# VHH binders against O-glycoside alpha-1,2-mannosyltransferase homolog 6 (omh6): the designs that were tried, part 5

Target 1, 298 residues: O-glycoside alpha-1,2-mannosyltransferase homolog 6 (omh6), of Schizosaccharomyces pombe (q9p4x2)
Amino acid sequence: MYFLILFSSNAELGEVLRTMRSVEDRFNKRFHYPWTFYGMDEFTEYFMSTTSTIASGHCEYGTKGITYTNHLQFILTISYLVHWDLSQVKPLVENNRLYQQRADALAQENLSYVYSPLFHSFQDWVVRSLLYHPQLEYDYVWRIEPGLKLVCEEKKDIFSTFKDSDIVFTNHVCERKHSGIYAMEEAIEEYKILNTQGDFSNIWVYSNNYTYCKYWPFNEILSLKQIRHNQTYTNLINYLLGSGGTYYHRWTESDILSAAFGVLRARANHMESVGFFLNDDVHYCPETIPYTGRCACL

## First folded at step 10 (VHH; from m3 with Y104H S111Y)

Design n3
Fold by OpenDDE, fold request of step 12:
Structure n3 (fold): chain B 298 residues (1-298), chain A 122 residues (1-122)
Amino acid sequence: as target 1 above (298 residues)
Amino acid sequence: EVQLLESGGGEVQPGGSLRLSCAASGFTFSSYAMSWYRQAPGKQREWVSTITSGGSTYYAESVKGRFTISRDNAKNTLYLQMSSLRAEDTAVYYCAKDFKWRSHDWPKYDYWGQGTLVTVKP
């Protein structure tokens, strides 16, 4: 089973609707895959009714009240379990002084949200949700952010295409490595010592001493079944989460999954037929099939 | 340009109350979670409270039950109602534009105001 997933808030309804419209008009009207919405807030009836109207398939809305209680902890122990509803934000790390010290250091590196425990918790929550949330019992998920617009007609079943080739589709972004990323690399080196059967020679698909390229989840299709049911993936990801790096080093979900995909040589490709517009700086128009795909590109 | 302007700080006695305001401009206020942070003299900056765009509220354990975060989207203003103030609440309080679900809109660095000083002393 396949589905479209969108993280959103009630305040983003306009952009959500526009995004959904583009996805429906360009793709989903042919296949009627369901939509699933997640957020920190309870969705209003108006949000649910309006989004359901645009969707050609059914819509599901995430609920609060789920606590992740069975996770692995290795290097560091967190004081509190991650709440999938994020309703109670408490110091999650045992060493708050170290947390704050690391936050200050990262701030000096011009990294955003380094002081936000909610942001950090969200990253952990997303990863754990992808791995274990019961509402995500799907083979593949297409993660879409509000504001994304598909700009080309897609007549192929992209999910089937990816499944047939065991492909994970994600756009890449390259960034400067911050000190937290170096810490992740060190954590993975430690992991290698514990897991001698794996080939972890390459952490990132593309990187050097100063930059690394990671998956950008604004338009991403993940093989959830592959990730969830492969102990190699779950062990590594849980190790990273259990190390406390999300909190002490501000690892994002994108960082963690990108590292996992890299070291485990996940099959990741781009679909050249999927034209999209995110903003003036981030957009893609197929070069070879712009007319056949009825593209409306910049 | 993103601008945040904190106000409402001052001197107050222990057990007293104070209401802080943050005027925001230069971005779609209603679309973002907003947060309060504080930095006491000689200490590091710490998170105080967050309110999401949808109105969900979160608090540091140290201020739970005493502080209330709220927002007026029509006025592009964030508030922090502080009650039962303690000496340890003395700090410069900062308003911050917090995250939203769209990762592509995450800024390279955090946006802060100049802060407003709250002093709790007898």
Scores: ipSAE 0.717, ipTM 0.910, lowest interface PAE 0.8, mean pLDDT 84
Fold by ESMFold2, fold request of step 12:
Structure n3 (fold): chain B 298 residues (1-298), chain A 122 residues (1-122)
Amino acid sequence: as target 1 above (298 residues)
Amino acid sequence: EVQLLESGGGEVQPGGSLRLSCAASGFTFSSYAMSWYRQAPGKQREWVSTITSGGSTYYAESVKGRFTISRDNAKNTLYLQMSSLRAEDTAVYYCAKDFKWRSHDWPKYDYWGQGTLVTVKP
């Protein structure tokens, strides 16, 4: 079972529709995989009606509530972990000297959004949702955001092709390590000491003392089978979340996920056959000249 | 080029009211959450209030019930209505283009306005 994730807001409906039409035309019209939409505000009826008309599969629109289970205590615990509401961030941010001191230090390191509760809560919420959100009970998720345009016919079922992968990536990004990244590396070394039975590898795709490279969190497929149900993944990811590093160290969800994939020897594959543009810029074309007609990379 | 221009600051007596405005240009205003931050002399910058693209509002506890954030997407303008002002509200207030839910393509640096000084008299 598989579905597509699209991060969006109601104000971006036009670009959402362009992205959906591209994905539907090039791939999903043949497979009818469901779409799940998440945004920081409730979706309007107009947004839902227009997107559901374009989709060839079932649409779900992320709610700020929970899906029922048989155990009330379990339901209350899960809803606390995955409900996005900026007001839930206040105790971690407001009147918190450590948070403010860390934000000031990180601001000196040329990082954006270090003071933003909205930024930190989003990063935290994405990771928690991939772990626990009841609407994401599928084996794989293909992460899609506005601005994506598929440019090749994808007649093969991409999800079936990658059923043994933990992550299917389109690109890596390399950045300068900030003090928060050193803090993550220290936390992971501490985790390894506390978990001597584990089989651990290098944290990053590549790194040296000053630079680290991680998976670019755009147009990628993630195995929810692994990150939700493989205890080695859930233990490490929850350890990192529990430290508060998304707030105190400006960790992003891609920092956390890429580090977990690296440390735990994830089965990573490149999305070789899928050509795409981002915001009308050619990012990847698997086809070389002579052009066969499968891809429109021009 | 992103431009944020705050206005409406000034001196006010304790208990008074003031309305701040922020004119925005150079980006799709309606797609972004917008925030007010403030920085008192010699103090750290702190979050005051956020309004999402959909109009949901959030406030720091120190200003809740006294400040109201709003936006006019047709005019690309952010507002902060302040009432029941206190000495501790004295600060430079900054308009900020806040985070849009995206997993990539974040700017290297934040976009702040120039700030507008609010002084609450003793």
Scores: ipSAE 0.660, ipTM 0.879, lowest interface PAE 1.3, mean pLDDT 82
Fold by OpenDDE, look of step 14:
Structure n3 (fold): chain B 298 residues (1-298), chain A 122 residues (1-122)
Amino acid sequence: as target 1 above (298 residues)
Amino acid sequence: EVQLLESGGGEVQPGGSLRLSCAASGFTFSSYAMSWYRQAPGKQREWVSTITSGGSTYYAESVKGRFTISRDNAKNTLYLQMSSLRAEDTAVYYCAKDFKWRSHDWPKYDYWGQGTLVTVKP
């Protein structure tokens, strides 16, 4: 079973609707795959009503509804629901000194949200939800960020294409290494020392010495079935989360999940046929001439 | 060229209110999250609040319940309504261009204005 998933909030309804219209018009009207909206809070009736009118398939609405604890390396305890209402946010880190130190360092890199508990919790929530949440037990998921627009007409069943080729994830971005990636490499080396069993020879994908490759969390397809059923993969992810995760490192859920893909020896697809636009900094057009083919790239 | 211009700063008594504005240009304002930062004398610049392109709002713990961030995309303007002001809110407030809350990497605030001074004193 395949489905489209959005991690969203009630406040993002406008962007969600625009995204749904785009995806339906460009692709899903042909296949009627279901939509799953996943949020930290319950969705309003208005949200559910309006989104259901746009979707060509059925719509499902899920909530976090889960707590977890990670005691590996650093102790991170999430024993409460994280809400978009920040009044309910509580500290999740036990080593406040280290958190502050690392946050300060990130601030020096001109990074935002370094002191936002919600941002850290969101990253953790996404990773754990993708791996463990019972409502997401599907073969393939297409994670779409609210606000994303598809710019190309896609007549082929993308999910079938991925399945037929045994593709596990969308690796369509290769980025310059930063301080967080170097820290992750160190964490991975430590993990190798602690875990003698398993194939860790290629657990991080590089295009060259200065560039690492990962999936983009705003538009990617993942084989959750394959990922969830690989114990080595999930163990590594848990280790990375337990080694500080987004709280003590410049790591995102995308970094953490992508770093472990090599453990699967998984095949990736760049999804080059799918053009998208999120903003001026995040977009991709597969056509050299954007207005002469099946794409309309602004 | 990205430009951000803060305004609305001034002196106010404790318990008072003030509304800051930030005029943005040089980029598609509606497509980006926007943030407020502040820097008190002798302290490091700190995050105050963010509003995403989708309208989600986030606040530092120290200002929750007192500050309200908003935006008018038609006017390319970011706002910060401050209420119940305290002496510790005294700072230069900066407007910053940001990425969408969820991204492949940590969002950056590469661009900010010159700031507007807010002084809370009797």
Scores: ipSAE 0.341, ipTM 0.672, lowest interface PAE 1.3, mean pLDDT 81
Fold by ESMFold2, look of step 15:
Structure n3 (fold): chain B 298 residues (1-298), chain A 122 residues (1-122)
Amino acid sequence: as target 1 above (298 residues)
Amino acid sequence: EVQLLESGGGEVQPGGSLRLSCAASGFTFSSYAMSWYRQAPGKQREWVSTITSGGSTYYAESVKGRFTISRDNAKNTLYLQMSSLRAEDTAVYYCAKDFKWRSHDWPKYDYWGQGTLVTVKP
């Protein structure tokens, strides 16, 4: 089972509709996969009615955290609270000298949101809770951001190109390492001393002493089936989240997930068939793909 | 080009009230969460309150029940209504552009105003 996931807010409705029109026109009109929308606030009736009218599949809407109606424990051992709740993170950031000193240091390294409980909580929630939510019990999900525009006809079902062993299909971005990333590398070095499962030789898509490359969660397909049932992934995620690095080191969900996929020996599978623009700035055009169909990459 | 201009600070007696304003420009104000922070002399900045693009509000425990964050998207203005002020509320208050969730669009640094001083007399 397959699912199109889109993070948004009511204020972004125009951009959401343009993205949905592109994905529907070039792909989903043929496959009718459902959309799910997540955001920090309840969606208005106007947002829901306009998006559901343009969708060719069922639409589901979430708010500041996903609503969890099942009291059963998740498979992962970190947290069973699936509804995002800023109150769970506030004690870590209030009156915590270490947190505040780390935030000051990270701010000097040109990092944004280092002081923001909203930012830290959201990164933690994605990794700890969202990917294990029972409503998201599909084999694969396609994560899409407002501003994405498909530029090629996708006549084949994009999901059909995956092998059963694949975990992630996405693009990557490269950044300068900050002190928080060095802290993550140190934490993983400590973790591997006691753990024999996994490949710790290349935890990033690519790295050197100054730069690392990670998977970026725009236009990304994830195998939830593989993520949820892999004990090596779950053990490492529990260890990293238990260290508090999303708060003390400003780890993002992409930092954590990319390192975990590296330990699993997941290889970067670039979506070579999927041409796209993102906000008219970031783009990829597959100029030689026999089964992609017509592209308009401008 | 992002500009954040705080105003409304001043001196008050304990138990008094003030309303802070932050005029915002250079970005689509309505699509971003907005936050207030404060910094007392010799201390680190601390989070005070956040309001999401859709109006959900969150408060530090030290101010909950006494402060109210709000926004006027038509005027691109963030507010902090402060009541029952205490000496420990004395600080420079900063408004900040918080995030909207976009994995490719993280700014290099945070956007802060110049701050507005609130002094609660001992």
Scores: ipSAE 0.639, ipTM 0.861, lowest interface PAE 1.6, mean pLDDT 77

Design n3
Fold by ESMFold2, fold request of step 12:
Structure n3 (fold): chain B 298 residues (1-298), chain A 122 residues (1-122)
Amino acid sequence: as target 1 above (298 residues)
Amino acid sequence: EVQLLESGGGEVQPGGSLRLSCAASGFTFSSYAMSWYRQAPGKQREWVSTITSGGSTYYAESVKGRFTISRDNAKNTLYLQMSSLRAEDTAVYYCAKDFKWRSHDWPKYDYWGQGTLVTVKP
């Protein structure tokens, strides 16, 4: 298992270090799981030396320029850059009247980032390329976003208790369905006509006509084994990515992955014992009284 | 909270040059990628250029080789140096605080400047 950190800038080093120190102090100093990092820009020597000094396990820094095509994952059709690079998005957004018209419509639905090639390329890159990165050699990643702190002592190996899970989550996020989400549901209805594998009755964690709930990736463990080798997952992901909905419908990585895990009937488990703090609005304490010795939730 | 103020627009002859500026406040400027967009009358808003926090630059093909995006993190200012201007470049230009790789704290709406008008005479 890797701890997986995605970040926009070497200037986020302070947030990255706070997360790493918290995770190391409360958990990883006993287990020495490795860390892997991916960012928009090349890593500075200072970033690499500082993070590797804090880590109790090996650190890996995602390399630029690794590309693969038809020779990886029989069913998944193309991943170009393993390292994120905005230049891959230019043909999809430049002089593309459909993209621009859809962005205008989605902007009227009070959605952020609808015009942003950076936003769209990140969502697409995670699903299409990052989770298939050849340097991610283990079967699992614990994705954790900079700034998050663990607040409870975790003496047991959290990973060993969940090693048979497809996804281990801390939170769902529930949102109003926008027109792009209805478009995804329509695409999946079309997909299932010719593809009988999977459970299409409940693609979301929860939904009704107005609202849907999905896995929130700021703190979760994902099975790369399922993502890479389960044909039900791979076939649906390839279909959704092939439609271009990450650009034309503002689909996020969490929309796509949550729907795919729903169709897969993923083995999902909640990290009930793991307390965390991200900010005043997003935090979790597994204990009802904050003065216990295991957790420091206050 | 977030404030973006564009300036430097005006009228120029074809082949002329302008330098646009965007003064930013209300956020940690150096931690964000910044972008320019433009919108001509009666047309859709379109992406022009992006500069990452680390200084990597990206351009729409229609402006590559003619426009240069840059930033001064000490002054919290984004720039767009425009050269070899064409009539097709006539638009209101907007700067934007762009997406930071994370799954939380997304704004309910995008943060745009008020825009600065660039008019390239026929």
Scores: ipSAE 0.752, ipTM 0.907, lowest interface PAE 1.0, mean pLDDT 82
Fold by OpenDDE, look of step 10:
Structure n3 (fold): chain B 298 residues (1-298), chain A 122 residues (1-122)
Amino acid sequence: as target 1 above (298 residues)
Amino acid sequence: EVQLLESGGGEVQPGGSLRLSCAASGFTFSSYAMSWYRQAPGKQREWVSTITSGGSTYYAESVKGRFTISRDNAKNTLYLQMSSLRAEDTAVYYCAKDFKWRSHDWPKYDYWGQGTLVTVKP
């Protein structure tokens, strides 16, 4: 079973609707895959009604699963509806000194949202949700950013393509490391020492010493079945989350999930045929000519 | 260009109330979470409160139950209603544009206003 997931909020309804329309018109009208909406806020009836009207498939709406009490202490809401395995929930992150120190350091590296508890908690929440949320019991997920538009007709079942080729994720972002990523490398090495019986030989293969590659969080497909059902993978992810890296080192969900893909011996793929437009800085057209019939790239 | 302008700061007695405002421009206000931070003399800037684009609110433990964050999207304005003010609330309060539930915003640095001073003293 496959589904399209859109992380959004009520305030993004306009963009969500435009995104859905593009995805439906360009792709999903042919396949009627379900939509799952997920966010930090409760979805309004209006949101649910309007999105359901556009969707050609079933629509599901996730629940909020995290809170925090202050800038330095973050708490995950422990509920049956959010986590299927409560044993995977880590304790409160509360090392104030370290948080401040690392935030300042990361700020000097010009990283964004290093002081944003909301950002940190969101990244943590996304990872945990993808791994453990009971509403996401699907084989594959196509995560789409609100505001993203598909600009090419896609007649091929992208999900089937991934499944048939045993592809685990879409990896098409390589970027320079920041100090937080180095911290993750250290954490992974520590984990390897602690878990000598596991096969961790392929954890987070970098393109070179200065760059690392991860799935694109703007438009990504993940094999939830594979990531959820691999204990080695989930244990490593939990270890990383438990370290508080999302808070202390500004790890994103993409960083965390991608770091462990090697454990899965995962086969990556690029969605080369999937043209999209998010903004002037984030877009992709698979064709050199913007308007060829299949694509209408800006 | 993102612009944030705080106002409403001043002197107030302990136990008093004050309402801060932040006028925002240069971005789609309604699409972003907004936050209040504060920096006391000799201390680091600390998070005070956040309101998401969807209207969910979060508070630092130190201000929980005393402060209320709200927003008027029609006016592109963020508010912080402060009550039961204490001496330790004395600080420059900053309005901040937080992230959108989008990864493409991540490369952009945080935006802050110039701040407004709140002084709580007898």
Scores: ipSAE 0.321, ipTM 0.682, lowest interface PAE 1.8, mean pLDDT 79
Fold by OpenDDE, fold request of step 12:
Structure n3 (fold): chain B 298 residues (1-298), chain A 122 residues (1-122)
Amino acid sequence: as target 1 above (298 residues)
Amino acid sequence: EVQLLESGGGEVQPGGSLRLSCAASGFTFSSYAMSWYRQAPGKQREWVSTITSGGSTYYAESVKGRFTISRDNAKNTLYLQMSSLRAEDTAVYYCAKDFKWRSHDWPKYDYWGQGTLVTVKP
């Protein structure tokens, strides 16, 4: 089974609707794949009503689960349902002094969200949800960021282009290395000592002393069935999550997943035919000139 | 559409005070963390301060004890009270919105204002 998942909130309804409309018009009206919404806040009736109206398939808006109180506890007790609920979230950082110190350092490196416990918690939650949330127990999940628009007509089933051995289907993005990324590389080196499984020669798709490239999370298809049922993946990912690096080193879900995919040499493919627009700086058009009229790019 | 508009900048003498404001619209202001950045001529933009949705505040070492970040959720406004201003505080000051869940760093994935100029001169 295939599944479209959109991480969003009530505050961004406009972006969600625009994204959904583009995906429906360009692709999903033909296939009627279901939508699943995960957000930081409870979804309003209005949100659910409007999004359901746009969707050609079934819509799900998350089910109320247990509160997220300690990320380390979730690593040890996989039997519990992971659910994002801000109303009962307690600080997950055990060492506040260290957190502040590292946050200050990262802030000097001009990183975003270095003082956002919600951001850290969300990154952790996203990864855990992808791995363990029962509602996401699908073969494949297509992650789409609110605000992103598909700009090309897709007549073929995009999911059908995903080979059985493929783990991730997305584009690459390159970013400046920050001190947190160096810390992740060190953590992975330590992991190597504990676990010989994997090719640790290359953590990232590309990397040098200043830059690292990873898989783009805003438009990404993941083979959750393969990831969830492979202990090699889950062990490494849980190791990284368990280190608290999302909080102490500002790791993102894309950092964690990309590192895991890199170390374990996950088979990755590019969405070559999928044109998208997020903003003037972040966009992709498969055709320079849409001769066929398939795409409406910039 | 998200909009951020900074104001309150101007010229001030060393040791003086200024209060910057950032008017926000197009989103649920109270639900998001907000930040101040500044950029001096010929230098890179640097972080100044952040206030979370819950009201927790954080400051760069260079401004600790001198600057105070605050917010009025009823007015959808972010503030930066600056005191004991120094020549090195001269810069264009920007307010920025936290998107909460976006994975990539500024400026690609976050909203910024146009900035307001602060000049500290004797």
Scores: ipSAE 0.007, ipTM 0.245, lowest interface PAE 10.8, mean pLDDT 80
Fold by OpenDDE, look of step 11:
Structure n3 (fold): chain B 298 residues (1-298), chain A 122 residues (1-122)
Amino acid sequence: as target 1 above (298 residues)
Amino acid sequence: EVQLLESGGGEVQPGGSLRLSCAASGFTFSSYAMSWYRQAPGKQREWVSTITSGGSTYYAESVKGRFTISRDNAKNTLYLQMSSLRAEDTAVYYCAKDFKWRSHDWPKYDYWGQGTLVTVKP
């Protein structure tokens, strides 16, 4: 089973609708794959009604739905909701002073969202949800970020195109390494010492001394079934999450997943036919116009 | 245009209370999480508290039990009730709109207020 997923909030309704419109018009009207919306808060009736109207398939809505009073409680709550088993859950942030210190350091590197507990929690929540949330028990998921627009007509079943491929199907983006990423590399090195099982030949699929390349979180297809049922993947990801790196080093879900996929030499394909536009800096236009001849690339 | 305007700052004695307000405009206030940050002299800006659009709240450990974040969506206003104030609470307090999207090119926060000064002195 295949499904389209948006990690979103009520605040993003406009972008969600624009995204859905583009995806429906250019792709999903042919296949009617279901949409699933996940957010930190409950979606409003208006959100649900409007999104349901534009979707050609079924729409589902999930949420964290729990209040927390501090980082530790919030992390534990998220873990409880996602894992449905707290036996392996450890507090991710125990030292607020260290958090602030690290945040300050990262801020000096001009990194975004370094002082945002919600950002950190969201990253952690997304990864854990992908791994363990029972409502995401799909073979494949297409993660689409609100605001993203498909710019080419796609008549082929994207999921079918990648069905025989491995875990990740997406484009990649290269970024300057920040101290948090170096910390991730160190964490993985520690993991290697503790875990001799697996191929840890390379942390990043694409990297140099100053940059690292990761899979785009804005537009990607993941084989959740393969990821979820691979203990090597889940162990590494959980180790990284358990280190608190999302908080202390501002790791994103894409950082964590990409590192895991790279370390374990996951086979990935690129959605080369899927043109998209998010903004002037984040867009992709296929080099060859799809056979439909219909692209609107800026 | 998004605007955030903090008010309510001032001088207060240790152990005193103060209520900060943040008037928001230019966006659907009720749909966004809002946060308070503060920056003490010579220090980096630090997170104080957040309230989500759904009403979930959480606090920095340093202010937990003393500060209360709340919001009035009808008035597009964010509040921070501060009690048992301490000298170390002296800072400029900033209202911030929560992040909307996790873009790699996204700034830290897209919108901040000008801040309001809170001074706790004996």
Scores: ipSAE 0.006, ipTM 0.257, lowest interface PAE 10.1, mean pLDDT 78

